# Ledger of designs, part 45: miniprotein binders against q9bqp7

Target 1, 240 residues: q9bqp7
Amino acid sequence: VPQNWFPIFNPERSDKPNASDPSVPLKIPLQRNVIPSVTRVLQQTMTKQQVFLLERWKQRMILELGEDGFKEYTSNVFLQGKRFHEALESILSPQETLKERDENLLKSGYIESVQHILKDVSGVRALESAVQHETLNYIGLLDCVAEYQGKLCVIDWKTSEKPKPFIQSTFDNPLQVVAYMGAMNHDTNYSFQVQCGLIVVAYKDGSPAHPHFMDAELCSQYWTKWLLRLEEYTEKKKNQ

## First folded at step 23 (miniprotein)

Design yl1
Fold by ESMFold2, fold request of step 25:
Structure yl1 (fold): chain B 240 residues (1-240), chain A 94 residues (1-94)
Amino acid sequence: as target 1 above (240 residues)
Amino acid sequence: SREELFERIFDLIEKGDYEEALRLLREYIEKYPDNPLALYLVADILFDLGRPEEARKVLERAKELAKKTGDPDLIEYVELLERLIERLLEELKK
């Protein structure tokens, strides 16, 4: 259990924005600072099992593809993820017209994969937006805040070449979502809060994406696990 | 604890002490026969020891169990090792 618990929700905020809120989604710029990012905290607190298995996987991939082949593979995976997020930001931005959107960017298996999810997404409030938790001292860059089937969610978009039909198969993604949620709910750049999360796993072949919805109770459970990872990170740095 | 045992096994594999790692893994599997990670690690060691036919046999069970967990990373590790095992078996037939 965490020794320094902090609430994920801010009781002084509503989870429903004012109807007169700006129609343009928030995009708070990421600031250069010394506080850790969510992804840095998670990377630095991986279990010994996770570290071992990733290194073993790397060794096996290099055996299969060669060193140059592996470097090309990892570069392509990164580029696919980057293009996917860029396409989604373009699709979800109300400031873009159809003529402004790059049709080549929109033509991918990953974008095809999420089409059925996007039909249920509305009321976009933030896109690719920085969040900071000043009390707990961490920062992040969330993908999207929007309504999914009528529920306001922090939405995390993931690419995968393999199916992930169950939430327990989504690695540290729930921790990312709740860390962004907690930061946003206590960040003075935001006037509203979010109590639900959504992880969307998209597939390269265009197969229907798997949505993993997280209600407030599940978010609270993962928030506790996030606080433990943040505590572990802080303790490691204190002893260095 | 289970976590401490597996951390020791990982250290042994990294140091190349495969026989001791295998002994500990087989002892664990006797007690917990349906752990897909343990079975995967056995197959992984057997592959490095040049025993791909034994590795393939163990890996088939690991693959069945990994699919039940729905863990896409473990499934990826199993499928990658399977490809490498089959490649080695084909090379040895030549």
Scores: ipSAE 0.728, ipTM 0.942, lowest interface PAE 0.7, mean pLDDT 85
Fold by ESMFold2, look of step 23:
Structure yl1 (fold): chain B 240 residues (1-240), chain A 94 residues (1-94)
Amino acid sequence: as target 1 above (240 residues)
Amino acid sequence: SREELFERIFDLIEKGDYEEALRLLREYIEKYPDNPLALYLVADILFDLGRPEEARKVLERAKELAKKTGDPDLIEYVELLERLIERLLEELKK
């Protein structure tokens, strides 16, 4: 149990944005500062098992591929994720001219993978937008805020070479989502709040993506776990 | 506790104390024979000790169990080690 509990939801905020809100999704710029990011907190609070297995995996990959081969592998994985997010931001944004949209981005297997999910996505309110939790002092860059099957969600897009049919297979992804949600709900740049989350795992071969919906109760459960990780991170920094 | 035991095993592996790591892992597997991580670690140590035929046998069971759990990282670790074991066995046939 965290020592300093803080609620994920803000009772002073509406769950539903007004229809008269701006027609262009919010894109709050990320500012470099001293306070930790969600991803840094999660990276710095990995268990000893997670750290050991990751290092062992790296050693075995280098043994298989060689050092240069491993560098190429990791670079390609990073590039695939970057291109996927760029394509989704383009698809979900209003387009003023087709020349600005790279048509080759739309030919991705990952984009094919999510097509059935995108049919259920509407009312996009934020894309690639910074969030800051003003009380708990952490920041993040969320992928998307939109309605999924009629429910306003923080949506996180992931690429994967491995099937992830269960939410348990997504490891710390639910913690990322609720951390962004909590930050957004307490960030003065946003006038509304979100109580649901969605993790969408897309596949390189175009196989149907797996959506992992998180209702408010599930989000609250993961929020508790996030607060423990943030508390652990803070304690580690005190001891440095 | 289980967590303390595995942290000790990880430390032993990192130090190269493979025989003590194997002893602890085999003792654990006697009580909990369906743990794919424990079996993977046994195979991983046996591979480093130059015992790839024994590693292959243990890893086949770890692979079956890992697939049942649906843990994609463990499945990847197992499949990667399997490829390395097969490569070593092929080299040794020469």
Scores: ipSAE 0.723, ipTM 0.939, lowest interface PAE 0.7, mean pLDDT 86
Fold by OpenDDE base, fold request of step 25:
Formats: C-alpha cells, structure tokens, sequence
Structure yl1 (fold): chain B 240 residues (1-240), chain A 94 residues (1-94)
C-alpha cells in the first residue's frame, strides 16, 4: 500500500465536458524542470531483472549487428517513432492547422495500422501536451486526450515490430497512462478530467493495431502501482 | 526467495562466474522444469562458454515454453540468441 495516497480522480472536476469544447486541442509545452518525468520515474524504478535482461539484449544486439549497426538500429527506431507521432498529431489536429501534410509522413505501416482505431477517435482535447502533478511532484508529456468509442481517454500511441495482443505485454505503459491521467486530473491547466486510458500498439507492417482500453477500475488499480513506483523513486533520490 | 535467487544469478553472470550461475540455474530447473527464463539463461551462458550445441538444445525448450507464456520480450530474447547460436555454429563448421 502506498504511504502517500493520492486519488487519481479529482472530485472537484465534473466528468461532463464543459460545453465550450475548445475548437483547438490543448498543447502545453513541457518545461524543463528539476521535476522528474513519468518516464524517468519508470526507468529508474525498473526491477533488477528488467535492467539485467535489457542490458543483455543490448549486448546481444551489438553482437548481432555490430556497434555501428546497433546505433543505426536505435536511431531508426527513434526516428520511426517520432515520425509516427508527428503524423498522428497532424491527423488529429484541426484542418486549419494542417500545415502541408507531408504526404510522406502519412505513408507508413504504422499509420495504416491505426486507421481502424482512428475511426473511433473523436473530440480531441489535447495533443502532445504537458501535464504536471503539483502535489506528487512529477511531470509528463501525454500524446493525446480524445474520445475513443464515446469515452474520454488518455491515449498513448506505441510503435512495435512485435505483436502485443495483451495489455500485460505493454509493460509499464499502463503506469505511464495512469500517471498522465492523475497529473492531468489535478493540473490547473486542464478544466476537465479523464477516467479512462487507451494504449494503442501500432505495427510497422500495417497489421491492425491492438487497442488496450483501460476502464476507471483498471486505471485505479494501475494508479496504486504507479504511486508505489513514485515512492520508490523518491526514496532512491533521498539516498543519493 | 525466487527473486533473490535470480538476482544472485544475474550478479554471477555479470561477474563472469558462469559455472556457479549454471549450478544455481540447474538446481532451480530441477524444481521448476518449465521456467522459460531459467532455460533461456542457461542457454545464454552456454553460448558465452562456447558451447553452442548445448545452448541450442536448451534454447529449443525455452522457445517452446516462452511461446506458451506469450511473453513477447522473452520470445525476442530467445529468437535473438537462436540467431547468434546458428551464426556461431556456422562459423565453427568453417
């Protein structure tokens, strides 16, 4: 049980979208602060097993590809992910902000993969927007807040070359989503709250993406796990 | 605990004490013969020891079990090691 319990949902915020749906999605810039990011907290609180296996994987990948080959591989993975997020932001942005859609950005297997999910996405409230939890003292950059199948969700877009048919296969992604939800729900820059999460795993080959919907109950369960990770991080930092 | 045992095994592998790591893994596998992670680690160590034929045999079982568990990361690790073993075996035939 977390020592410092804090609710994921804000009782002072109504679930009712205020009628003033801003015609433009929120895009709050991430400020570089001493405040840890969600990603940093998760990375620094990985289990010894996870750390070990990732390091072994890296060593084996270098053995397979060579050092330069591995650098190229990692650079390509990063670039593909970045381009995918940029393409999604362009797709989900209002038409008036459609700068010249680089048609090349839209021609990816990842974009093809998510087409069936995008059909169920509407009411975009935020894109690539910073969130801050002032009380719990962490920040994050969320990908998207939108309605998925009529439910307002924090949506996190992931790229994968491998099938991830189960939410358990997404590792710490559920923790990331609920961390963003909890921060957003208590961030003064946001007038609304979110009760659901969605992880979308897009595939390079254009195969249908896997949506992992997280209802309020599941979000609450992962929120408890997130709080424990945050406490662990805080304790580790006090001992440094 | 299981976690403490594996942490000890990881530390041994990192130090290059492969024989002691293998001993602990084998003892664990005797109790838990269907653990894909333990089998993977055995194969991984055997590969580092230059015993690719033995590594392949152990890894085949690890692969089957990993697929049954549906752990995509472990499957990836197994497949990567499989490719490395096959490469080494090809090099040894030359």
Amino acid sequence: as target 1 above (240 residues)
Amino acid sequence: SREELFERIFDLIEKGDYEEALRLLREYIEKYPDNPLALYLVADILFDLGRPEEARKVLERAKELAKKTGDPDLIEYVELLERLIERLLEELKK
Scores: ipSAE 0.811, ipTM 0.962, lowest interface PAE 0.5, mean pLDDT 92
Fold by OpenDDE base, look of step 23:
Structure yl1 (fold): chain B 240 residues (1-240), chain A 94 residues (1-94)
Amino acid sequence: as target 1 above (240 residues)
Amino acid sequence: SREELFERIFDLIEKGDYEEALRLLREYIEKYPDNPLALYLVADILFDLGRPEEARKVLERAKELAKKTGDPDLIEYVELLERLIERLLEELKK
């Protein structure tokens, strides 16, 4: 049980989307603060098993590709992910804010992969927007807040070369999503709250993306795990 | 606990004490023969020890089990090691 329990949902915020669909999605800039990001917390609180296996994988990849080859591989993966997010932001942004759609950004297997998910996405409230949890003292940059199949969700877009059909195979992504939810629900910059999460795993080959929907109950379960990770991070930092 | 045992195994591998790591893994596998992670680790150590034929044999079983579990990361690790083993075996035939 977390020592410092905090609710994921804000009882003071109404679940009713204020009828004013903001014509423009929120895009709050991330402020560079001493405050840890969700990503940093998760990275610093990986299990020994996770760290070990990742390091072994890296060593084996270097053995296969060489050091330069592995650097290139890593850079390419990062670039592909970045381009994918940029393309999604462009697609989900209102037409008026469409900078010249680099048509080249839209020509990716990942974009093809998510097309069927995008059909079910509407009511975009935020894109690439910063969230801060003031009480729990963490920040994050969420990809998207939108309605998925009529349910308001924090949506996190992930790229994969391999099928991830189960939410359990998404590692700490569920924790990331609920961390963003909890922060947003208590961030004064947002007038609404979210009760659901969605992880979308897009595939390079254009095969249909896997949507991993997280209902309020599942979000609450992962929230407890997130709080434990945050506590662990905080303890580690006090001892450094 | 299982977690503590694996942590000890990881520490041993990191220190290069492969023989003791293998001993602990083998003991574990005797009790839990269908653990793909344990089998993967055995194969990985055998690879580092320059025993690729043995590594391949163990990894085949690990691969089968990993596919049954549907763990994509473990499958990736297995496939990577498989490629490395095959490369080493090809080099040893020259």
Scores: ipSAE 0.802, ipTM 0.955, lowest interface PAE 0.5, mean pLDDT 91
Fold by OpenDDE base, fold request of step 25:
Structure yl1 (fold): chain B 240 residues (1-240), chain A 94 residues (1-94)
Amino acid sequence: as target 1 above (240 residues)
Amino acid sequence: SREELFERIFDLIEKGDYEEALRLLREYIEKYPDNPLALYLVADILFDLGRPEEARKVLERAKELAKKTGDPDLIEYVELLERLIERLLEELKK
């Protein structure tokens, strides 16, 4: 049980869209501060096994590709992910704000992969928007808040070359989603709350993306795990 | 605990104490023969020890089990090691 329990949902907020749904998705800039990001918390609280295996993988990849080859590989993976997110942001943004859609950004297997998911996405409320949990003292940049199949979700878009048909295969992504959800639900910049999460795993080959829907119950379960990770992070930092 | 044992194994691998790591892994596998991670680690150590044929045999089983678990990262690790083993075997044949 977390020592510092805090609710994921804010009882003072409603899930109901206020009639004044802003026509434009929120895009709150991330402020550079001393507050740890969700990503940082998760990275710094990886298990010894995870750390070991990742380092081992890196060493083996360098053995396969060479140092320069591995750098190139890493750069390409990062670039592909970035371009995918940029493309999604452009797709989900209101048409009036669309600068010239780089048609090249839209011609990706990843974009093809998510087309069936995008059909079920509506009511975009936030895109690439910063969230802060003031009490728990962490920040994050969420990808999207929108309705998926009529349910308001924090949506996290991921790229993968390997199938991830199960939510368990997404590792810390569920924790990231609920961390963003909990922060948003208690961030004063947001007037609404979210009770559901969605992880979408897009594939390079254009095969149908896997949606991993997280209901309120599942979100609450992962929220407890997130709180434990956050506590671990906090303790580690106090001891430094 | 399982976690403590694997942490010890990781420490041994990092120190280069491969024989002791292998011993612990083998003991674990005797109790838990269908653990793909343990089998992967055995194969990985065998590779480092320059025993690629043995590594290949162990890794084949690890691969099958990893696919059954559906762990994409472990599958990737296995496939990477498989390629490295095959490369080494090809080099040894020249």
Scores: ipSAE 0.812, ipTM 0.962, lowest interface PAE 0.5, mean pLDDT 91

Design yl1
Fold by OpenDDE base, look of step 24:
Structure yl1 (fold): chain B 240 residues (1-240), chain A 94 residues (1-94)
Amino acid sequence: as target 1 above (240 residues)
Amino acid sequence: SREELFERIFDLIEKGDYEEALRLLREYIEKYPDNPLALYLVADILFDLGRPEEARKVLERAKELAKKTGDPDLIEYVELLERLIERLLEELKK
């Protein structure tokens, strides 16, 4: 049980979207502060086993590809992810911002992969927007807040070369999503609340993406795990 | 605990004490013969020791078990090591 319990949902916020659907998605800039990001918390609270296996994997990848080859591989993975997110932001943005659509960004297997998911996405409220949890003292940059099949969700887009049909195969992604939800629900820059999460795994070959929907109950379960990771991070920092 | 044992094994591997790491892994596998992680680590150590044929045999079993668990990371690690072993074996035949 977390020592510092905090609710994921804010009872002071109405679940009813205020009727003024903002015509423009929110895009709050990330402030560079001493506050840890969700990603940093998760990375620094990996198990010793996970850290060991990742380091061994890196060493073996260098043996396979060479040092330069591994750098190129890492750069390509990063670039592909970045381009995918930029393309999605462009697609989900209002038409007035679409005039700068680089058509080349839309020609990817990942974009093809998510087309069936995008059909069920509407009511975009935020894109690439910063969230801050003032009480728990963490920040994050969420990909998207929108309605998926009529339910308001924090949506996290992931790229994979391998099938991830199970939510368990997404590792710490569920923790990331609920961390963003909890932060947004208590961030004064947002007037609404989210109760659901969605992880979308897009595939390079254009095969149909896997949606991993997280209802309020599942989000609450992962929220407890997130709080434990955050406590572990905080304790590690006090001992440094 | 299982976790403490594996942490000790990891420390030994990092220090290059492969013989003691292998001993602990073998003892573990005797009790838990269907653990894909333990089998993967044995194969990985055998590869570092320049024993690729033995590594391949152990890794085949690790691969089968890893696929049954559905752990995508472990499957990736197994497949990477498999490619490295096969490359080494090809080089040794030249």
Scores: ipSAE 0.804, ipTM 0.955, lowest interface PAE 0.5, mean pLDDT 91
Fold by ESMFold2, fold request of step 25:
Structure yl1 (fold): chain B 240 residues (1-240), chain A 94 residues (1-94)
Amino acid sequence: as target 1 above (240 residues)
Amino acid sequence: SREELFERIFDLIEKGDYEEALRLLREYIEKYPDNPLALYLVADILFDLGRPEEARKVLERAKELAKKTGDPDLIEYVELLERLIERLLEELKK
């Protein structure tokens, strides 16, 4: 259990936007500072098993592909992920027209994979937007805040060559989502809050993406786990 | 605990003490025969020891169990090792 528990939801906020909210999604710039990011906290608090298996996988990939082949593989995976996120921001942005979209950016199995999900997404409130938890002192950059099937969600987009049909197989992604959610709910740059999460896993071959919906109760369960990871990170930094 | 046992196994593998790592893994599998991670690690060690026919046999069971868990990282680790084992077996035919 966390020693310093803090609520994920802010009772002083509504989950309904004001009528005067702007039609353009928020894009709060990420400011460079000394407080840790969500991804840094999660990277620095991996279990010994996670570290071992990742390093073993790397060794086996290098054995299969060679060092230069592995570098090319990782570069290609990074490029595909970058293109996917750029395409999604373009698709979801009301300021971009079809003439402004790079059609090569939109040509991927990953974009085909998410089409059925995008039909259920509406009311985009934020895209690629910074969040900061003022009290717990961490920052992040969330992918999207929008309604999914009528529920306002923090949405995280993922690429994968392997199916992830269960939320447990998304590893630390639920922790990322709730960390962003908790930060947003306590960030003065936002006038509303979000109580649900969505992880969307897209596939290279265009197979239908898997949505992993997180209601408020599930978010609260993962929030407790996030607080433990943040405490572990703080103790490691204090002792280094 | 299981966590402490596997951390010791990981350390033994990293140090190249495969005999002791296999002993601990086989004791664990005797009690928990359907653990796909343990079976994967046995196959992984056997591959490094140049025993790819034995590694392939163990890995087939690990693959079946990993698919039932739906753990995509473990499935990827198993499939990667399978490709390496098949390449080694092909090399040994020459």
Scores: ipSAE 0.715, ipTM 0.939, lowest interface PAE 0.7, mean pLDDT 85
Fold by ESMFold2, fold request of step 25:
Structure yl1 (fold): chain B 240 residues (1-240), chain A 94 residues (1-94)
Amino acid sequence: as target 1 above (240 residues)
Amino acid sequence: SREELFERIFDLIEKGDYEEALRLLREYIEKYPDNPLALYLVADILFDLGRPEEARKVLERAKELAKKTGDPDLIEYVELLERLIERLLEELKK
């Protein structure tokens, strides 16, 4: 149990759209400060097993590819993810038109992979937007807030280079979603709140992406786990 | 506890104390023969010790067990090590 529990939802807020709400998706600029980001908290609170296995994986990849080969591999993975997120922001923005320079951005296996999910996405409220939890003092940059199959969600887009025979859900991916959700629900830049989450895993070969829906109850369960990671992070920094 | 045991094993591997790490892992596997992480770690150590035939045999069992769990990270680690073991075995046949 976290020592300093805080609710994920804000009872002073409605998830109902206000008539004066903006018609253009929000894009709050990220301001870099000493306040830790969600991804930094998660990276620095990995278990000893996770850290060991990740370092072994890196060493084994370097042995397979060489140091330069591994640098190229990681750069290509990063570039593919960056292009995917840029394409999705462009597709989901109703007031941004295709740019001639970026027309090829919309052509990829990952974009093909998510087409069936995009048909169920509507009512985009935020894209690539900063969030800050003013009480718990952490920041993040969420991918998307929109309705999925009629439910308003914080949506996180993930890429995978290989189709997998099993449905995949990782401990840290749901923590990212709920951390962004909790921050948005307590951020004065936002007038509404969100109670559901969605993780979408897109595949490089264009195979249908897999959605992982998180209802309010599941989000609350992961929120408790996020609070424990944030407390662990704070204690580690206090002892440095 | 199990967590404390594996943390000690990780420390031993990082320091290069492979014989003690193997001893602890083998004792654990005698009690829990269906643990794919423990089997993977044995194969990983044997590969570094230059014993790829033994590593391959252990890793075959780890691979089957890892697929049953559906843990995508462990499956990736096993498949990567398998590729490295096969390359070393091919090199040694020369």
Scores: ipSAE 0.711, ipTM 0.938, lowest interface PAE 0.7, mean pLDDT 85

